# Miniprotein binders against q9bqp7, part 198

Target 1, 240 residues: q9bqp7
Amino acid sequence: VPQNWFPIFNPERSDKPNASDPSVPLKIPLQRNVIPSVTRVLQQTMTKQQVFLLERWKQRMILELGEDGFKEYTSNVFLQGKRFHEALESILSPQETLKERDENLLKSGYIESVQHILKDVSGVRALESAVQHETLNYIGLLDCVAEYQGKLCVIDWKTSEKPKPFIQSTFDNPLQVVAYMGAMNHDTNYSFQVQCGLIVVAYKDGSPAHPHFMDAELCSQYWTKWLLRLEEYTEKKKNQ
Below, E stands for the ipSAE of ESMFold2; O stands for the ipSAE of OpenDDE; V2 stands for 0.75 times the mean of E and O plus 0.25 times the DockQ between their complexes.

## First folded at step 19 (miniprotein)

Design Qe8 (at its last look DockQ between E and O 0.32; V2 from the best seeds 0.00; counts 0 for: pae O 7.5 > 1.5, pTM O .742 < .8)
Fold by OpenDDE base, look of step 19:
Order: structure tokens, then sequence, then C-alpha cells
Structure Qe8 (fold): chain B 240 residues (1-240), chain A 104 residues (1-104)
């Protein structure tokens, strides 16, 4: 049990989006602060076993691609992910700022992959927006807050390189999502709360993306795990 | 590399233990994710027997979970395994796992 329990959901916020929700998605900039990001917390609190698995994967990839090849691969994966997020932000943004849509960004297998998911996405409330949990003292940049099949979700978009998924994205993605949910639900910059999460895994070859829906119950379970990771991080920092 | 294979086997054994622990704790969704990773590592060994063992683990997880969405997730894992592998033995393992999952 976490020593510092804090709820994922805010009882003071209504579950119903106020009709006054701005028609324009929120985009709060991430402030460079001493406050740890969700990603930093997760990375620094990986178990010895998780570190071992990642190292073994790395060694395998280096063996297959060489050191320079692996660096190139990693850079390409990162670039593809970035372009995908930029394309999604452009697609999900209601503003006609689409005039400068690099049409090339939209012509990707990843974008093709998520088309069937995008059909079920509506009511976009936030895009690439910073969240801060003031009490628990962490920050994050969430990809998207929108309705998926009528349920308001924090949506996290992931790219998967075939034939093998990026291992780093597999372990802690649910924790990342709930961390963003909990932060948003208690961030004063947001007037609403979310009860669901969605992880969407897009594929480079354009095959249908895989949606991983997280209901309120599942989110609550992962929230407990997130709190434990956050406590571990805090303890490690005190001992440094 | 024989050394790499040994290390992958060790990783898979650890993942299997973690999956079993997660199952005991009722963390079924995370168990499926961990099991999927075990499949990926097993695939890297090219050892059909190891892949079979991991497949059995996933089928067990899905059965215990009793949730249609987790069964479908497990099916997707094996469909992708079959797609990526030209080895008929690995394909058969994947197809058998899918058959078992569809029976749940």
Amino acid sequence: as target 1 above (240 residues)
Amino acid sequence: SPELAKELVQSIRWLAKEVEELLRMGDLWYAIWMARMAVDFAEDTGDPELIRRVAELIVRVARIAGRPELVEEAIRVFEELARRNPDPEIREIAEEAIRRLREL
C-alpha cells in the first residue's frame, strides 16, 4: 500500500463535461521545472529485471545491426514516433491551421493504421498538453484527451515497429496513462476529469492499430502501482 | 550466439514467473502484456519448444482472466507471431494457441 495515498479521481469535479468546455483543445506548454516528469519517474524506478530485459534487447539489436546501425535504428524510431504524433495533432486539431499540413506527414503507415480508431474519436479536449499534479509533485505531457466510443479518455499513441514492438513502451504505458489521468484530474488548468484510458498501438505497415481500453477500475489498479513507483523515486532522490 | 540465447531463456523464465505472480495478484491485463513480451523473446531464440511454453502460459492467462478483450488480445499476439514466422512449426504453435483461445 502506498504510504502517500492520493485518489486518481477528483470528487470535486463533475464527470460531465461542462457545456462550457472550449471548442478548441487545450494545449498547455510543458514548463521546464525541477518537478520530475512521469517518464523520468518511470525510467528511474525500473526494476533490475526490467533493466536487464532492456539491456538484453539492446545487446541483441547491436549484435544484429552493429552499434552504428542500432543508433540509426533508434533515431529512426524516435523520428517516426515524433512525426506520427505531429500528424495526429494536426488531424485532431479543429483549427484550419491544416493549411500547412505537410501532406507528407499524413502519408504514413501509422496514420493509415489508426484510421479506424480515429472514427471513434470525438470531443477532443486536449492535445499535447502539459499536466501537473500539484500535491504529488510530478508533471507530464499527454498526447490527447478525447471521447473514444463516447467515453472520455486520456489517449496515448504508440508506434510499433514490426516485427517486434519496442520493449520500452510495453511495460509502463498503463502507468503513464494513469499518471496523466491523475495529474489532469487534479490540475487546476483543467475543468473536467477523465475516468478512462486508451493506449493505441499504431503499426508502420498500416495494419489496423490495436486499441487497449482501460476502464475506471483498471485505471484505479494501475494508479496504485504508479503511486508506488512515485514513492520509490522520491526515496531514491532523498538518498542521493 | 549461444550466450545470447541463454540470456534470452533466462529473461523468458523471469517473465514467466512475473506473469504467474501477476495472475496470483489478479493483475490480468498486465500479465498479458508481460506474456506478450515473453513471446517476443521466445521468438528471438528461434526455439519452438520455448515458444510453445510461452504460448501455453498466455492461453492460461487468458483462460483465467475470463475477459473477452484479453482473449482477443492474446489472439492478436499469436496472429502476429504466425505472420512474422516462416517456420511451419512456429506457425503451428501460434495457430494452435489461437484455436485454444477461440474455444474459451
Scores: ipSAE 0.015, ipTM 0.326, lowest interface PAE 7.5, mean pLDDT 80
Fold by ESMFold2, look of step 19:
Structure Qe8 (fold): chain B 240 residues (1-240), chain A 104 residues (1-104)
Amino acid sequence: as target 1 above (240 residues)
Amino acid sequence: SPELAKELVQSIRWLAKEVEELLRMGDLWYAIWMARMAVDFAEDTGDPELIRRVAELIVRVARIAGRPELVEEAIRVFEELARRNPDPEIREIAEEAIRRLREL
């Protein structure tokens, strides 16, 4: 159990945005500062086993592809992820621009993969938006806040080239999502809160994306694990 | 090499412990996804005994979950394991796991 427990939900805040909320999704700029990001905390608190398995996976990829092939693979994965997030932000924005969009960006297997999910997404409240937990002292950049099948969620978009469980970034994905939720729920830039999370895994070949819904109870359990990781990070930094 | 084999076994045991925790939390899909990772690493060892132990873990997760869609996902894991491995012992482990899953 965390030594310094803090609630993920804010009882003084509505979980339903009212009519006076902006119709344009929030996009709070990420300010560079000295407080750690969610991803930094998670990276710095990986267990010995997580580090070993990740290194084992990297060595297998290098064996199969060669070092140059692995570098190209990881570069392409990163670029495709970046383009996917850019495309989703464009698709989910309620405003049309006069500037012509890149048609190749919108015509990808990943975008095809999520179409059935997007039909269930509505009420977009934030896109690519910074969150800060001033009390717990961490910051993040969430992908999306919207309703999924009637539930307001922090939504995280992931790409995968194959329908398989091992994706390098997914070891701590649920912790990342709940950390963003906790920060948003206690960030003065936001007037509402979220109780649910959604991780969407999209596939390069256009196969139907997998939606991983996390209800409030599950999110609360992952929140406890996030608090432990944050405490571990803080203690390590005191001893540097 | 013996030290690396011990560390890999230890890491697979850790992964199994994470799967048990996910099941306790009720995150059934993430439990199956994590268990697929355990199979992939056990397959990497080439050790049929370790592969069988991880296969038994997946069958247990599917039984506890009691959900047909998770059973079907588990079956797909073993179908792929058998497809990738020409070793008759590993194929038999996969087929036995599929048989047990279909009885659920």
Scores: ipSAE 0.707, ipTM 0.864, lowest interface PAE 0.8, mean pLDDT 84
ESMFold2 (binder alone), look of step 19: mean pLDDT 78; pTM 0.733

Design W11b (at its last look DockQ between E and O 0.02; V2 from the best seeds 0.00; counts 0 for: pae O 4.6 > 1.5, pTM E .655 < .8, SAP 71.303 > 70, placed apart)
Fold by OpenDDE base, look of step 19:
Structure W11b (fold): chain B 240 residues (1-240), chain A 102 residues (1-102)
Amino acid sequence: as target 1 above (240 residues)
Amino acid sequence: SPELAKELVQSIEWLAKEVEELLRMGDLWYAAWMARMAVDFAEDLGDPELIRRAIELLLEAGRLAGDEELIERARRLLEEVLREHPDDPEVQRLAEEARKLL
């Protein structure tokens, strides 16, 4: 049980999106601060087993591809993910703010993969927007806040070359999503709160993306795990 | 403290490895984020060797990520290090490598 329990949901905020919310998605810039990011907390609190698995995977990839091949692979994967996020931001942004869509960004297998998900996405409230949890003292940059099938969600877009049909296959991504939810729900820059999360795993080959929907109950369960990771991080930092 | 610096170096090296791994796993956003963190740690440390390593990581992550912002950040860090250590052959090498990417 977390020593410093804090709710994921803000009782002071209405669960109903105000119809008066601006038509333009929020894009709050990430401020450089001494405040740890969600991803920093998650990374620094990885288990020895997770670190070992990751290192073992790296070693296998280097053995398979060579060092230069691994560097090229890593670069290509990162570039593809970046382009995918840029394309999604462009797609989800209001048409009036659409700079000349690089048509090349839209012709990716990843974009094809998420088309069926995008049909169920509406009411975009934030895109690439910073969140800060002032009390718990962490920050993050969330990909998207939108309605998915009529439920307001923090949406996190992921790229994969391998199928990830189960939420468990997304590693710490559920923790990241709930961390963003909890921060947003208590960030004064936002007038609304989210109760659901969505992890979308897009595939390079254009095969249908896997949506991993997280209801309020599942979010609450992962929130407890997030708080434990945050406490571990805080303790580790005090001992440094 | 030298201990903190060593820990940060280890953290940067770990972050570098993790970035590379996350990149391999296709968790590009997390990889890019970790790369940015490695840079932030390197900037915070002010250790020329760590900064050099961070620049390498940024350049690598930036190259890998096609993240022009990361590359530009690496460039800025490199310019600072070049200014402070104009005669360091390794910094000059990194500068040459960075120029090939820009």
Scores: ipSAE 0.019, ipTM 0.390, lowest interface PAE 4.6, mean pLDDT 80
Fold by ESMFold2, look of step 19:
Structure W11b (fold): chain B 240 residues (1-240), chain A 102 residues (1-102)
Amino acid sequence: as target 1 above (240 residues)
Amino acid sequence: SPELAKELVQSIEWLAKEVEELLRMGDLWYAAWMARMAVDFAEDLGDPELIRRAIELLLEAGRLAGDEELIERARRLLEEVLREHPDDPEVQRLAEEARKLL
């Protein structure tokens, strides 16, 4: 149980749709460098067991690929993820046309993989947008806020190359989603709120992506775990 | 290193316990994903007791999620373990439970 529990929902903010809400997705630039990001909090509060398992995975990959091969693999995974997110932002943006998009960006297995998900996505309200929790003092950069099958979600896009799990951020991905959710709900740049999350795992070979929907109850349980990680981070920084 | 191997075993046991927590939370999809990871690590180590524990978690996640691929993977691994340890009471229990799946 966190010592300083805080609600994920903002009671001062209506969750009723507003017809006067902006029709163009928000893209708030990341401006605050002094407070910690979600990813830094999670990285700095990994348990020793999480660290051991990630290091074991890394050593096995280096054994299989060689050190230079592993560096190339890691670099390619990062580049493919970046390109995937850029393509999705372009596809979901009402300001983009097909002629303005990099055609190679749109020709990927990952984009093919998510097509069936995209048909269920509507009402895009934010893309690649910064969030700040004004009270708990952390920041993040969320991928997307949109309706999925009629439910407003913070959506996180993931890429996967292998049947075996890629463990780079696997342990904490749901915590990342709810942390963004809580931040957005308490960020004065946003006039709306969200209670649900969606993690979409896209596959390099174009196989249908897997949508992981997180309802409000599940998000609440992960929110409690996020608060514990944030408390742990804050205490560590006071003792440095 | 013997000390590193023991710590890695403990870390895989930690992962298995996290899967149990995810199952209790009702996050069946994420539990299944983490259970696959537990199996992969246990197989890479070749520790038969960790493999059995991970198989149990995979079966439980597969049953609750209705995931046929996950159940079939767990059944194949269970058949291998049963061939190697036919009189182990825990393997026998898992085999009986597997016969009840979709």
Scores: ipSAE 0.601, ipTM 0.772, lowest interface PAE 1.2, mean pLDDT 81
ESMFold2 (binder alone), look of step 19: mean pLDDT 79; pTM 0.742

Design W2b (at its last look DockQ between E and O 0.79; V2 from the best seeds 0.00; counts 0 for: pae O 7.8 > 1.5, pTM O .701 < .8)
Fold by ESMFold2, look of step 19:
Structure W2b (fold): chain B 240 residues (1-240), chain A 92 residues (1-92)
Amino acid sequence: as target 1 above (240 residues)
Amino acid sequence: SPELAKELVQSIEWLAKEVEELLRMGDLWYAAWMARMAVDFAEDLGNPELVAKVAELLVEHGEYEIAREIVEEAVKINPSPELQKLLEEIRK
């Protein structure tokens, strides 16, 4: 259990639409800061078992592909993920039209994969936007805040090459989502809050993406685990 | 290496505990994802007992379809008597 529990939600805020809200999604730029990012906290607090399993997976991939083949594989996966996120930001931005976008950027299996999800996404409130938890002192860069099937969510977009889920994504994706959620809910750059999460796994072959919805109760349970990781990180910082 | 094999077994058992926690939290999708990962490592080690352990956790929490899929795939790779018996029990 965390020694210093802090709530994920802010009772002074609403997740309801407001007529005075900006018509353009928020895009808060990252600030140069010494405070830790969500991803750094999670990386620095991985268990020995997580580290061992990730290394074992890496070695299996190197055996299959060769060291150079593995490097090319990981570089390509990274590039495709980057292009996917760029395409999604472009698609979801009201300032851009589909015809204005690079047509090659929008033609990928991942974009095809997510199309059925995107038709259920509306009310985009933030895109590629920085969040900072001003009390717990951590920062992040979330992908998207929008309604999914009528529920306002922090949405995280992931790519996957079927079959078999790859360990290359961290075990901690749900913790990442709730950490962003908690930060947004306590960040003075935002006037609203979000209570649900969505992890969307898109597939390279264009197969229908999987939406993993996390309601407020599930988010609260993951939040407790995030607080433990943040406490662990803070304790390691004191010892340096 | 005996040391590496022992550490891998312990890490797979750690994954199984994570699956159990996710099932208790009600995150069935992520529990299934972690279960498939645990089984993948167990199959790499050639350890059907660990595959069965993961499948039984899923059964204990009422996730028969996911457990069946995992055991069916594992039987294709290594048709052990233990896994075949477990598959019959899941299908009832």
Scores: ipSAE 0.740, ipTM 0.885, lowest interface PAE 0.8, mean pLDDT 85
Fold by OpenDDE base, look of step 19:
Structure W2b (fold): chain B 240 residues (1-240), chain A 92 residues (1-92)
Amino acid sequence: as target 1 above (240 residues)
Amino acid sequence: SPELAKELVQSIEWLAKEVEELLRMGDLWYAAWMARMAVDFAEDLGNPELVAKVAELLVEHGEYEIAREIVEEAVKINPSPELQKLLEEIRK
């Protein structure tokens, strides 16, 4: 049990859109400060087993691709992910704010992959927006807050290449999502709360994306795990 | 090295526990992903018992298709009587 328990959900907030909710998705800029990011916390608190697995995977990939090949692979994965997120932001942004859609960004297998998911996405509240949990002292940049099949979710978009997803992006995804949820639910910049999470894994070949829905119960379970990771991080930093 | 192999086995066992937990939580996608990863490492070790363990865990939780897929791939790499038997059982 976490020593510093804090709820993931804010009882003072409603899931119902207040009439005061901006029609335009929020995009709060991330301010870099001494406050750790969600990703930093997760990275620094990986278990020995997780580290070993990642290293083993890396070694195997280097054996198969060579060192330069692996670097290229990693760079490509990152670039594809970035482009995919940019494309999604463009798609999910209101038409009035649509900068000249780079049509080239929309022509990807990943975008094709998520089309069936996008049909169920509505009521976009935030895109590429920073969240801060002042009490627990962490920050993050969430991809999207929107309704999926009528449920308000923090949506995290992931890209995957067959046959295996990029391990670094997948291991703690549920923790990342709930961390963003908890932060948003207690961030004064937001007037609403989220109770659900959604991880969407898009595929390069355009095959249907895999939606992984996290209900409130599952989110609560992962939230406990997140709090433990955060405590571990805090303790490690005190000892440095 | 024997030490590396031991560490890898321990990691696979850890993954198996995580898979079980995720399955209990209903996080089937993530469980399946971790299971596949565990099997991949087990295949690298040539350890059909570890593959079988992960597959059986999936079967116990009703994930027959994923288990079948995993065992079919493992059999292609390292055919063992144990895995073949398991594959036959999963197909029933």
Scores: ipSAE 0.015, ipTM 0.315, lowest interface PAE 7.8, mean pLDDT 82
ESMFold2 (binder alone), look of step 19: mean pLDDT 71; pTM 0.621

Design W3b (at its last look DockQ between E and O 0.47; V2 from the best seeds 0.00; counts 0 for: pae O 5.0 > 1.5, pTM O .679 < .8, other shape alone 3.154 > 2.5, SAP 74.276 > 70)
Fold by OpenDDE base, look of step 19:
Structure W3b (fold): chain B 240 residues (1-240), chain A 88 residues (1-88)
Amino acid sequence: as target 1 above (240 residues)
Amino acid sequence: SPELAKELVQSIEWLAKEVEELLRMGDLWYAAWMARMAVDFAEDFPDHPLAEKARELMEKAVRLLAEYFREKGDMEEAEKILELAKRL
């Protein structure tokens, strides 16, 4: 049990959109500060087993591709992911805010992959928006807050070259999502509550994306794990 | 190296525990993913004696996952899971 328990859900907030909710998705800029990001917390608190698995995968990839090939691969994966997120932000943004849609960004297998998911996405509340948990002292940048099949979710978009999740992001993805949820639910910049998470794995070949829905119960379970990771991070930093 | 093999087995055992926990939590997608990954890692050391225990744990998880997907009517995913199990 976490020593510093804090609820993931804020009982003072309603899931119902207030009439005052802006018609435009929120995009709060991430401030560079001394506060750790969710990603940093997760990276610094990986288990020895997780580190070993990642290193093993890396070594295997280097053996297959060579060192330069692996660097190129990693760079390409990152670039593809970035472009995909940019394309999604463009798609999910209101038309009035659409800068000239680079049609080239929309012509990707990843965008094709998520089309069936996008049909079930509505009521976009935030896109590429910063969240801060003031009490627990962490920050993050969430991809999307929207309704998926009528349920308000923090949506996290992932890219995969194959119909297998990319190993680098998969283990802690649920923790990342709930960390964003918990922060958003207690961030004064947001007036609404999220109770669900959604991880969407998009595939480069255009195969149907995999939606991984996280209900409130599952989110609560992962929230406990997140709190433990955060405590571990905090303890490691005190000892440095 | 024997040390690497031992660390791998420990990692697979850890993954197996996570799979069991995820199954208990009802997060079957991540359970399946972790199980598949553990199997993929075990393929690199098929003849290592310490890998046998890990394979047994993973086989159990794989069977449970396959049964779940069958019950849901997702025969394709069930078959993929079972094919991975046969490689162990």
Scores: ipSAE 0.031, ipTM 0.438, lowest interface PAE 5.0, mean pLDDT 80
Fold by ESMFold2, look of step 19:
Structure W3b (fold): chain B 240 residues (1-240), chain A 88 residues (1-88)
Amino acid sequence: as target 1 above (240 residues)
Amino acid sequence: SPELAKELVQSIEWLAKEVEELLRMGDLWYAAWMARMAVDFAEDFPDHPLAEKARELMEKAVRLLAEYFREKGDMEEAEKILELAKRL
């Protein structure tokens, strides 16, 4: 149980979008701070077993591809992920002209994969936007805040290749999402809050993406796990 | 090699316990995804009881998830779940 429990939701804030919010999505810039990011907290608090399994996966990939081949594979996965997120930001930004969009950026299996999900996404409130939990003192950069089938969510976009998924960010996906939710809900740059999360897994071959919806109860359960990781991180830094 | 095999078994056992907790929480989709990873890591020792346990957890998570959607009357989503599980 966390020593310093804190609620994921802000009781002083509406759980519905403000009707007077700007028509364009928020994009709060990420500030260089001494406070830790969500991804740093999670990386620094991985269990021994998580570390071992990641290294095992890495060694298996190196055996198959060679050292240079694995380096190229990793670089390509990163680049494809970056292009995917850029394409989604462009697609979800209102009032973009076709001439301002990179046509090659929009041509990918991953974009095809998410098309049916995007039809259920509306009311985009934030894209590639920084969040800061002003009480618990951590930061993040969320992908998207929008309604999914009528529920306002922090949405995380993931890419997947069969049969060799890039495992490095896999173990803690729900914790990352709820950490962003809690930060947004306690960040004065935002006038609204979210109760739900969504992880969307897109496939390179264009097969229909899978939406993993996390309702408020499930988010609250993952929030407790996030608080334990943040507490563990804080104690490690005090003892160094 | 024997020491590495022990550590791998222990780590997959840990992962299987994580899957059981996800099932208890009701996160059936993520339980299925994590169970699939346990199956994949166990490929090096397919006859070990842990490899069979990982496969059983994956099947349980997928079955429960499909049953959830069938009970809600969403037969198309239940079929999508079964197809998605093959790709995880």
Scores: ipSAE 0.651, ipTM 0.835, lowest interface PAE 1.1, mean pLDDT 83
ESMFold2 (binder alone), look of step 19: mean pLDDT 74; pTM 0.649

Design W8b (at its last look DockQ between E and O 0.07; V2 from the best seeds 0.00; counts 0 for: pae O 6.9 > 1.5, pTM O .568 < .8, other shape alone 7.969 > 2.5, unsure alone 65.932 < 70, SAP 78.725 > 70, placed apart)
Fold by OpenDDE base, look of step 19:
Structure W8b (fold): chain B 240 residues (1-240), chain A 95 residues (1-95)
Amino acid sequence: as target 1 above (240 residues)
Amino acid sequence: SPELAKELVQSIEWLAKEVEELLRMGDLWYAAWMARMAVDFAEDLGDPELLQLAAELAIKLAELAKKFGNEEAVKFALEAAKEIAKILEELAKKG
């Protein structure tokens, strides 16, 4: 049990969008302060076992691709991911901002992959927006807050071409999502709360993306795990 | 126990074959997820051999997922993960 328990959901916030749904998705800039990011917390609190698995995977990949090949692979995965997120931001942004759509960004297998998911996405509230949990003292940049099949979700978009060189991000994706949810739900920059998470895995070949829906119960379970990771991080930093 | 590890290896090999057939349609994310579950389970059991097996499974699944990038493979990987989890649970009960 976390020593410093904090709720993922804010009882003071209504789940119902206030009538003034901002017509424009929020995009709060990330301020890099002494406050740790969700990603940093997760990376520095990986178990020895997770590190071992990642290292074994890395070694196998290096054996297969060579060191330079692995670096290139990692760079390409990162670039593809970035382009995919940029394309999604463009797609999910209001039409007025669409005039400058780089059509080349939209011509990807990943975009094709998520088309069926995008059909179920509506009511975009935030895109590439920073969240801060002031009490728990962490920050993050979330991909998207929108309704998926009528449920307001923090949506995290992932690309899968090859084994993500950062298996770290894949293993802890649910933790990342709930961390963003908890932060957003208590961030004063947001007037609403989210109760659900969605991880969407897009595929390079254009095959249908896989949606991983997280209901409120599952989110609560992962939230407890997140709090434990955060405590571990805090303890490690005190000892450094 | 070495016997549990052997059973896990056999189960993993069987799953890997099934997964190979299904991951011929390849989802790396699910492979990684399954690997995580296996790791989590190994951690719960405190068995380094299981951890190694989980790592090997993760690598195999990753390799298979690399080959095929398919949604059906993802579903299968999930099913495989459930099966692995079940096997691990059964192994935990025998220990």
Scores: ipSAE 0.017, ipTM 0.265, lowest interface PAE 6.9, mean pLDDT 78
Fold by ESMFold2, look of step 19:
Structure W8b (fold): chain B 240 residues (1-240), chain A 95 residues (1-95)
Amino acid sequence: as target 1 above (240 residues)
Amino acid sequence: SPELAKELVQSIEWLAKEVEELLRMGDLWYAAWMARMAVDFAEDLGDPELLQLAAELAIKLAELAKKFGNEEAVKFALEAAKEIAKILEELAKKG
């Protein structure tokens, strides 16, 4: 249990965006500052076991591919993820007609993989948008806020080359989502809040993406775990 | 080496405990992801105690699948449990 509990939801905010709000999705720029990012907090508070398992996976990949092959593999994975996020932002943006000519972004297995999910996505309120929790002092960059099957969600898009687990950033993905949610709900740049989360895993071969929906109760349980990680991070930096 | 094998065992047991917590929270999706990961690492060792642990995880996933109303999560968890069982059967044939 964290010593300094703080609620994930803001009782002063509605979870239904005001009809008078702009229809263009928010894209708050990420500002350089001294407060830590969600991903930094999670990276710096990994358990010994998490670190060991990630290194074990890396060594297996190097044995299979060689060191140069592994470097090329990781570079390609990074580029594919970047292209996927760019394509999704283009598809979900109201200005998509100006970007329709970039056929190469739309021609990927990952985009095919998420088509059935995108049919259930509507009411896009934010894309690639910065969030800041002023009280708890952390920042993040969320992928998307939109309705999924009628529920307003913080949505995180993930790529995978196959339906098996991809260890590279998988231990703490739900914590990342709820940390963004809590920050957005207490960020003065946003006039509404979100109570649900969605993690979508897309596949390179175009196989149907797996949606991982997180309702408010589950998000609250993960929020407690996030607060513990943030508390651990703060204590480590206090003693340095 | 013996030291690396011991640390791997400890890390897989830690991961299995995380899966049990995720199941307790009702996160069938993430529990299935993590259970599959535990089995993938356990496969390298072929250790009887880890194989038993993996079998217990597969049974838990299958038993809890019917408690959730989200059909996609249930399907995903049952597929993970089936894959785990298949891996365990193949390891038993080799040993």
Scores: ipSAE 0.663, ipTM 0.833, lowest interface PAE 1.0, mean pLDDT 82
ESMFold2 (binder alone), look of step 19: mean pLDDT 66; pTM 0.520

